# Designs tried in a protein design chat: VH-VL binders against Lon protease homolog 4, chloroplastic/mitochondrial (LON4). Part 15

Target 1, 223 residues: Lon protease homolog 4, chloroplastic/mitochondrial (LON4), of Arabidopsis thaliana (Mouse-ear cress) (q9m9l7r79to301)
Amino acid sequence: VIALPLPHKPLIPGFYMPIYVKDPKVLAALQESRRQQAPYAGAFLLKDDASSDSSSSSETENILEKLKGKELINRIHEVGTLAQISSIQGEQVILIGHRQLRITEMVSESEDPLTVKVDHLKDKPYDKDDDVIKATYFQVMSTLRDVLKTTSLWRDHVRTYTQACSLHIWHCLRHIGEFNYPKLADFGAGISGANKHQNQGVLEELDVHKRLELTLELVKKEV
Key: E = the ipSAE of ESMFold2; O = the ipSAE of OpenDDE; V2 = 0.75 times the mean of E and O plus 0.25 times the DockQ between their complexes.

## First folded at step 4 (VH-VL; framework fv_mosunetuzumab)

Design a1 (from mb3 with light chain N34D P101Y; at its last look DockQ between E and O 0.09; V2 from the best seeds 0.00; counts 0 for: pae E 14.7 > 2, placed apart)
Fold by ESMFold2, look of step 4:
Structure a1 (fold): chain C 223 residues (1-223), chain A 119 residues (1-119), chain B 112 residues (1-112)
Amino acid sequence: as target 1 above (223 residues)
Amino acid sequence: EVQLVQSGAEVKKPGASVKVSCKASGYTFTDYYIHWVRQAPGQGLEWIGWIDPYSGGTKYNEKFKGRATLTADTSTSTAYLELSSLRSEDTAVYYCAREYWSGDAFDIWGQGTLVTVSS
Amino acid sequence: DIVMTQSPDSLAVSLGERATINCKSSQSVLYSSDNKNYLAWYQQKPGQPPKLLIYWASTRESGVPDRFSGSGSGTDFTLTISSLQAEDVAVYYCQQYYSYYTFGQGTKVEIK
């Protein structure tokens, strides 16, 4: 898949995200992927500049245009999200997040735009009827409902969720009870005020109970 | 005035099916879950399941899984319970009830529909 | 399944006196994140559907007289009618909505 760096936040499954692609070669490759009836890319959060890799003092947007090949692959997180290319209008590309991916290798014949091989990640099996996991799930659900009822801060984040829930906040409150455990964890993390590293941690955690615990920590900060 | 009005009493033979209706009025039908609860003569209350009229999503008590089907028609603001493979022990009054949002109790109930299964 | 057990099965109380109904759940219905007990009380008169009295263990529904009160937490809950009136003759049910929905077996309240 074409590897798209995300400069500010990861793409969480179930959410959509507009991005702006200024590099004509990358934009052309995305348009070609859509024509071939495989309208997918990998979306990967950009690593912070705190690494030993030197970067010029420049705007994040300029860094994204400059980085190619090995320089880019070293600057993105290796776990990201399968992104459906929903639309391309000029330089704006709308992505819809699906499942987690892990980069396994760079494709040797293509450094520009960066193309990678990926594993599609699956959640570890879990027992939804286990009392400990179930209690954590209900804690996340109850906390989300309280936050959404008492504050408006998360309501704009809900609008980026791809289901009808984003159209009617009160219906969202009723539908959360039907979310399976990983979907609730992803939803909670995606609408929280968490920083990009915390959201990346949720994206990377395949143990559903641990993912719910991470999300619970994030949503509790608002209560 | 907020109301749930149910269909009339039914008499059925074992092995048949019954479909009970629950018509909502006085509120936005798609904003609330509809629950179904039954009460056998001289006995207590037993939860059957719920439907979200907005999405069509459902949840069932395991005891009724495979026999109960909940549906909703948003154009008529009506919820339905269909119960198949009827037995004499299914004789009960069947209620629909409204939930304000998940985690609240049932604030409005229908008048009940007596279903009698005999012979 | 969370089993709800009420006591007593029936209760006779003089007009104007206190009636007390107990309800015990097989598991806690207190959710620590929101500190709420997911428990409701209903009143049912003959030939009528149940009527909601109390939710979240102690919150009275709109229009319910203040002589009705709920208390308790975790697994043990109480419905109290502080001064029984003739119109309060009914069967009372507790119900948990923490994990699915289960009802107690009911408590019949009568005038002595």
Scores: ipSAE 0.000, ipTM 0.432, lowest interface PAE 14.7, mean pLDDT 82
Fold by OpenDDE, look of step 4:
Structure a1 (fold): chain C 223 residues (1-223), chain A 119 residues (1-119), chain B 112 residues (1-112)
Amino acid sequence: as target 1 above (223 residues)
Amino acid sequence: EVQLVQSGAEVKKPGASVKVSCKASGYTFTDYYIHWVRQAPGQGLEWIGWIDPYSGGTKYNEKFKGRATLTADTSTSTAYLELSSLRSEDTAVYYCAREYWSGDAFDIWGQGTLVTVSS
Amino acid sequence: DIVMTQSPDSLAVSLGERATINCKSSQSVLYSSDNKNYLAWYQQKPGQPPKLLIYWASTRESGVPDRFSGSGSGTDFTLTISSLQAEDVAVYYCQQYYSYYTFGQGTKVEIK
């Protein structure tokens, strides 16, 4: 897959993320992927040394443009997200997160665009009937309810889960199905104001219970 | 103060249409769904439908589909219920109420609008 | 549609005594994902709109006196007024907002 660096936030499964791709070669490659009915890329968060939190958006973009090939692979986290290329308009690319990926090797011999082999990561097995995990789940849910009650900021984010639904949000969610443990963990992290490192930690955690615990800590800070 | 203020009482003939307004104040209009509920004299409460002022989305009670039209004007923070093909059975007090977008009970209600349908 | 049925239709209680209103839903209004009961109780006085008393089956709305309490889960719910006051004379409605929105037929509470 084409490896897309994310400077500010990892792509959480289930969420939309607009990015700007200035490199015409990368854009062309993404367009080609869509044309070949393979509209997927890998989205990977840049490591701290590659991203300046204090830099202007323009500076960050400039840095990204300069990072190619082996240099880029060394500056991105190994764990990222399978990203569906939803749309491309000019330099704006809309990504939809699906599942966690791990880079296994660099494939492209050319410096641009970076192409990598990836493993699709799966959650570790868990007992859904375990009382402890269930309790944690409900704590996360309860906390999220509190957060959502106090702020409308995340309304658009929540709607990403119900975008195709004309029903009331909760009616829609019930119609679509119940939240499962990993989805809730991802959802909570995605709507949290957590920094990129914390979010990356959630993304990398394949133990569902631990992931829920992480998410719980994040959403508690929002209350 | 958070409040919903509805338009005044209406008297209509059968077959006519009525449009009731509900003006919201004291809160962010787009953060809440606006519901419409009616109550016939001496009867219980009947849900008509809701509108999401944020998206413009609507949902109707099947009973009112085709006759009820919900709209919202975000510039004036006003929701509207239009009910067409009025019948005597439509005589009721019509209420607007808000529900937080994330789903909750109806915490604020309008004062109600009496609509009387008589020949 | 979820049908809400209240009992009794009317209740006369002496001042200071307990009033109990029951509400049954034709199907569960407990959402398994959040473990919340999508049930509310409203008070309506003559000539006034309904006023929210209880939501999520047991949470009191702000400003609601402690004498009001909600209990129950799934399909069976109860509104309790621990000590009836004169100002509590009203019609009370339960409401589900689990699947669309439906109300009970109402319970008229009067002073004996």
Scores: ipSAE 0.211, ipTM 0.730, lowest interface PAE 2.6, mean pLDDT 88
ESMFold2 (binder alone), look of step 4: mean pLDDT 93; pTM 0.947

Design a2 (from mb3 with heavy chain D31E G57Y; at its last look DockQ between E and O 0.02; V2 from the best seeds 0.00; counts 0 for: pae O 14.5 > 2, placed apart)
Fold by ESMFold2, look of step 4:
Structure a2 (fold): chain C 223 residues (1-223), chain A 119 residues (1-119), chain B 112 residues (1-112)
Amino acid sequence: as target 1 above (223 residues)
Amino acid sequence: EVQLVQSGAEVKKPGASVKVSCKASGYTFTEYYIHWVRQAPGQGLEWIGWIDPYSGYTKYNEKFKGRATLTADTSTSTAYLELSSLRSEDTAVYYCAREYWSGDAFDIWGQGTLVTVSS
Amino acid sequence: DIVMTQSPDSLAVSLGERATINCKSSQSVLYSSNNKNYLAWYQQKPGQPPKLLIYWASTRESGVPDRFSGSGSGTDFTLTISSLQAEDVAVYYCQQYYSYPTFGQGTKVEIK
């Protein structure tokens, strides 16, 4: 897959994310992937400290924009998300997150755009009827319902989910009641105001109970 | 067949109240919002509010706050609009409409209920 | 509140000719993260409730003839009837649902 660096937040499964691709070689490769049957890339959050702490944010992003090849693979988290290339309009690319990926190796001399081999990750098995996991699930559910009723900021974030709810949040509140455990954890993290490291931690956690616990902490601190 | 069937026309005096019903059939009533929209003679459409039949939660256009009450009875799959302190300018056709959950446009409308307010 | 403004208020078009109705919103109804415009068009014939024609600005509702098309993005939208038929005489409304719903004032389409 083509490895796409994400500078600000990871792509959570089930969400749309717009990115802007200014490197013409990367953009051309994404356009070619769309013409094929499998229009996919890997989306990976950049690691912190990509430059010295004396540089400005704009200069940091300029350096990150120019990272390629082996330099780039060392600067991205090894766990990311399979991204479907939904549309390309000029330099804007809209991604849809699917499942977690882990980078296993760089593909030969592919430095521009960086191409990697990946393992597609699966959640660890869990017993949804276990009392402890079930209690955590319902705590996340209850907290999300409260947050969505009281905070307009999070209502806008719900629209970035692939099964978008309207600004009529009560329709959304009914819909989330049908989510399975990992879907609820990902949804809560994806709409939260958590920093990129917290969201990356949720993305990397394959233990569904632990993922729900991480998401619960993110949702509880917001409202 | 998905449909919304409303109660019949009403004639009321100023200061009275009216209650219009909207019976849903052909779908799961509690899975869709019901909106109420009115149209005065020769005029356009004016949104009144919505109700979530599942939770009973409502939202109102500020113009109608305190005068309009939206309710739903899940046992009969029926939504209700009650409008109190009626005035002559409340003369209108009142519609219920189902919110299309994907896209959130109004895909199914009731036939309308004429409410006439006159002495 | 998002104010919806239609133009013209009234339109007379010869049978078989193109009718064009414009709708402008006071702020963008495009949600950039999913690239969808939260705009709908309705047709209302005398004595009938409104009927949904177009949603997401350009998606035709089931059973709507393909002579109806919607276009535009952001704040500027257009409903086009490519070949006006006698049954298309109606009032047409645009509506945004990006926020709580608001409607345009309506455009009456008549045969010239």
Scores: ipSAE 0.006, ipTM 0.519, lowest interface PAE 10.5, mean pLDDT 83
Fold by OpenDDE, look of step 4:
Structure a2 (fold): chain C 223 residues (1-223), chain A 119 residues (1-119), chain B 112 residues (1-112)
Amino acid sequence: as target 1 above (223 residues)
Amino acid sequence: EVQLVQSGAEVKKPGASVKVSCKASGYTFTEYYIHWVRQAPGQGLEWIGWIDPYSGYTKYNEKFKGRATLTADTSTSTAYLELSSLRSEDTAVYYCAREYWSGDAFDIWGQGTLVTVSS
Amino acid sequence: DIVMTQSPDSLAVSLGERATINCKSSQSVLYSSNNKNYLAWYQQKPGQPPKLLIYWASTRESGVPDRFSGSGSGTDFTLTISSLQAEDVAVYYCQQYYSYPTFGQGTKVEIK
């Protein structure tokens, strides 16, 4: 898949993210993927040495344009997200996160676009009927409901970054209760104001219970 | 002094595996890719693959996919090439070489390891 | 893969004379973002590993004599030894590292 670097935030499964792609070769490759009915890419967070929180989006993009494939490999996290290419308008690309990926090999033959071989990551087995994981699940649910109901800013945030919430906040709230354990963990992390490292940590956690615990800690800070 | 020191010569039977080591010293191991290149007797240079010790990511020449395995131990600053299902055609001097992570020429080479595959 | 083709396969030159080796890539190895040619030249003597001579098509590696020079851009490159010395007898390889590394077949330089 084409590896797309994300400078500021990882793409959480279930969320959509607009990105700007200035490299015409990358854009062309993404368009080609859509045309070939393979509208997927890999989205990977940049490491700190490659991005600065104080840098403008444009500055970060300019830096990225100068990186070759091998350079880029060293500057992105190995775990990212399978991203559906939802739309391309000019340089704006809308991505929808699906599942976690791990880079296994670089396969690009040119500097752009970076193409990588990936493994699709699966969550570790868990007992859905376990009382401990259920308890954690409900704690996350309760906390999220409180956050979404009481904070208009968070509702707007959710609306902006979730496909399900794009039309009406009610759709977002409706989904609360319909989430399975991993989806809830992802959702909570996605709407949280956590920094990119914390979010990346959630993305990388394949133990569902641990992921829920991480998410719980993140959303508690939002209350 | 910056150097790559490889393990000694190997003699193997067809079908066997060989593992060659390349120990780096004098520089930061994770700042350079390690490439493996072989050279059959009287022949040219053939690229096998590279590993990024920093990330552990690899790329292989398609010719060697499935048979070559590159690994790196950052604690010992050592890179390894394992080649399985050896054939007589695999008889060659195997070299490791470093490339700066941003992309550059191979500025430092190991001394080479002769691997002989014979019945 | 980018195919590298050297010419000639072998070259005999008199001491003190100019030796010229050509290398052609099947596609451009010029990176537009930094305007650098990802092309290197190596010297290999018997029983030794290759030694880097030139990188970025025209930059001499440290310790390499001035008589060695690289030129060219895009797909066509040249290594020149302005005045061949006895110690220059070797096989020379061009290499692209624009993509996954590939080498020319080598050029054997001998004294005439």
Scores: ipSAE 0.000, ipTM 0.513, lowest interface PAE 14.5, mean pLDDT 86
ESMFold2 (binder alone), look of step 4: mean pLDDT 93; pTM 0.943

Design a3 (from mb3 with heavy chain Y33W A105Y I108Y; at its last look DockQ between E and O 0.03; V2 from the best seeds 0.00; counts 0 for: pae O 14.6 > 2, placed apart)
Fold by ESMFold2, look of step 4:
Structure a3 (fold): chain C 223 residues (1-223), chain A 119 residues (1-119), chain B 112 residues (1-112)
Amino acid sequence: as target 1 above (223 residues)
Amino acid sequence: EVQLVQSGAEVKKPGASVKVSCKASGYTFTDYWIHWVRQAPGQGLEWIGWIDPYSGGTKYNEKFKGRATLTADTSTSTAYLELSSLRSEDTAVYYCAREYWSGDYFDYWGQGTLVTVSS
Amino acid sequence: DIVMTQSPDSLAVSLGERATINCKSSQSVLYSSNNKNYLAWYQQKPGQPPKLLIYWASTRESGVPDRFSGSGSGTDFTLTISSLQAEDVAVYYCQQYYSYPTFGQGTKVEIK
């Protein structure tokens, strides 16, 4: 897959994310990928460095335009998300998050755009009937329902969710009760006000109970 | 109710390919991964691979990599196994099975599809 | 990867007596983070697909009679049928799911 660096937050499964692609070679490669019925890329959060403060956004964009090949692969997290290329309009590309990916190797040594081989990650098996995991799941569920009823900020974040509830928040309140355990964990983290490191931690956690616990911490912050 | 219904028995010559279908019903197809397992006559069970219908991601037993192809059609809730370059050793009953909550153990199995490879 | 070995390959047990099937993995299937053994047992009757009996080494699937029980941890596991019934004649398989699935070779249970 083409490796797309994300400067500000990881792409959480089930969410859409607009990105802006200024490099003509990368944009052309994404357009060609869609034409070949392979409309996917890998989206990977950029690693921290001393110059990644939000007040330096123009320098971050300049760095992203210069990074290629091996220097780019060293600056992105190895765990990211399979991104469906939903639309391309000018320089704007809309991504939809699917499953977690792990980079296994570089496909071409010095190509622009960077292309990597990936493993599609599978959540570790869990016992949904275990009392402790089940209790955590229902705590996340209950907290999310309370937060969604009471805060407008989280309601706006729900608008970036692509599943059945993405268009109508009241529809979402009805349907989150049908989410399986990992979907609920991802949803809660994705709509929370979590910083990029907290969200990357949720993305990387394949133990579903631990992922639910991380998400519970994030959603409790807003109660 | 959850059902996995497989296509009918096949008789093939060596070197041919076979494509076995597995139609799912009674649950949300994209929420569960589908595994394929085969059983040669009088033999035990052998895992072939899995497919995530949501993303199209696959994983194969190394023994079958290069010959087996797993696909899914979400519009018809159907998973497929295609096995190429058939040999007499590929004579077996081929099962699809649904994993339990990302558990890699299988709560529902298809009825099986006998594939016979003979000259 | 993880090789599963069952013993015996077959056994004959009188009606109402105990049947014991052993399963050994080449590596531990106990995940320390959740303290669960990633092991399942299946029953397969002639002409039928396998049927799930036990998962997490000792948890019975819904609808499975309580005469079936699983035990063991780490690398050594046992399926016990406390009072064999005529309908229990089948081949039994253990399966690990700590890594990608692998199955034991099967144990045929017959009535003596």
Scores: ipSAE 0.057, ipTM 0.638, lowest interface PAE 7.3, mean pLDDT 84
Fold by OpenDDE, look of step 4:
Structure a3 (fold): chain C 223 residues (1-223), chain A 119 residues (1-119), chain B 112 residues (1-112)
Amino acid sequence: as target 1 above (223 residues)
Amino acid sequence: EVQLVQSGAEVKKPGASVKVSCKASGYTFTDYWIHWVRQAPGQGLEWIGWIDPYSGGTKYNEKFKGRATLTADTSTSTAYLELSSLRSEDTAVYYCAREYWSGDYFDYWGQGTLVTVSS
Amino acid sequence: DIVMTQSPDSLAVSLGERATINCKSSQSVLYSSNNKNYLAWYQQKPGQPPKLLIYWASTRESGVPDRFSGSGSGTDFTLTISSLQAEDVAVYYCQQYYSYPTFGQGTKVEIK
């Protein structure tokens, strides 16, 4: 897949993310993927040494332009997200996150676009009937409800960037059981104000219970 | 058999430019990156940059950025290194090398081209 | 840039004896995803280009004698010549290709 670097935030499954791609070769490759009915790419967060959350958009773009091929692959996290290319308008590309990926090797023949071989990651097995994981699940749910009640800004954000609910995220969260454990963990992380590193940690955690625990800690900070 | 054959030795004055060629044979030229590495007399190896003959894409060592130009002619399967604003410190043997895709290491090397910069 | 440092700079070894060259990288050249070390060793004889000996830290290139071996992982690597032969007199370089290529300063191996 084409590897797309994300400078500020990882793409969480269930969320969509607009990105700007200035490299015409990358854009062309993405467009070609869509034409061939293979509208997928890999979205990978840049490591901290490659980007800063405090950096200007211009600086970030400049850095991205300078990172090519092998250098780029070494500057992105190995774990990312399978991203559906939802739309391309000019330089704006809308990505939809599906599942976690891990880069296994670089297979590009040129600097642009970076193409990688990936493994699709799946969650580790868990007991959904375990009382401990259930308790954590409900704690996350409860905390998220509190956050969404108190912060209209987060509600708007969720509405804009999530595919978890077709209509209103609040309506979805109102119904217990609409989110399974992994999805809830991802959702909570995605709407949190956590930094990119924390979010990446959630993305990389394949133990569902641990991921829920991580998410719980993140959303608690929002209350 | 894979071969990289480089152009002959060059003698240049400071401020001049030099263009070294590397002709590839025995494989599909556009399937492999070509790297350029130089070695000053009695010194180690220094990476200059790479070129993708297929796309024409290049990457340069920052040290040589603005002075080094890598090009490739697919019709002749020849890679070129041009180095401008030559200095005495640029005196070195210049090598082209093929990168093995599976390993990213250099599996084949040209014989080298001595470039001497002297007043 | 990843800095490669070899030790020693020069080594004199008797024929038939073991020669050991060390190489240290300023950063790990182990890629966690494939668990491979992006490190190569080259042999260079006078008037010749470098010749690939070892890649992926421990894999011998075709045609390379068994007496040559590479070991190590992460930041510390070793090239070993188990029994030095006369034709092994050369300068040896380690190279990382995890990032943009960089080389060690070289180790000259001579017969004692």
Scores: ipSAE 0.000, ipTM 0.493, lowest interface PAE 14.6, mean pLDDT 86
ESMFold2 (binder alone), look of step 4: mean pLDDT 93; pTM 0.940

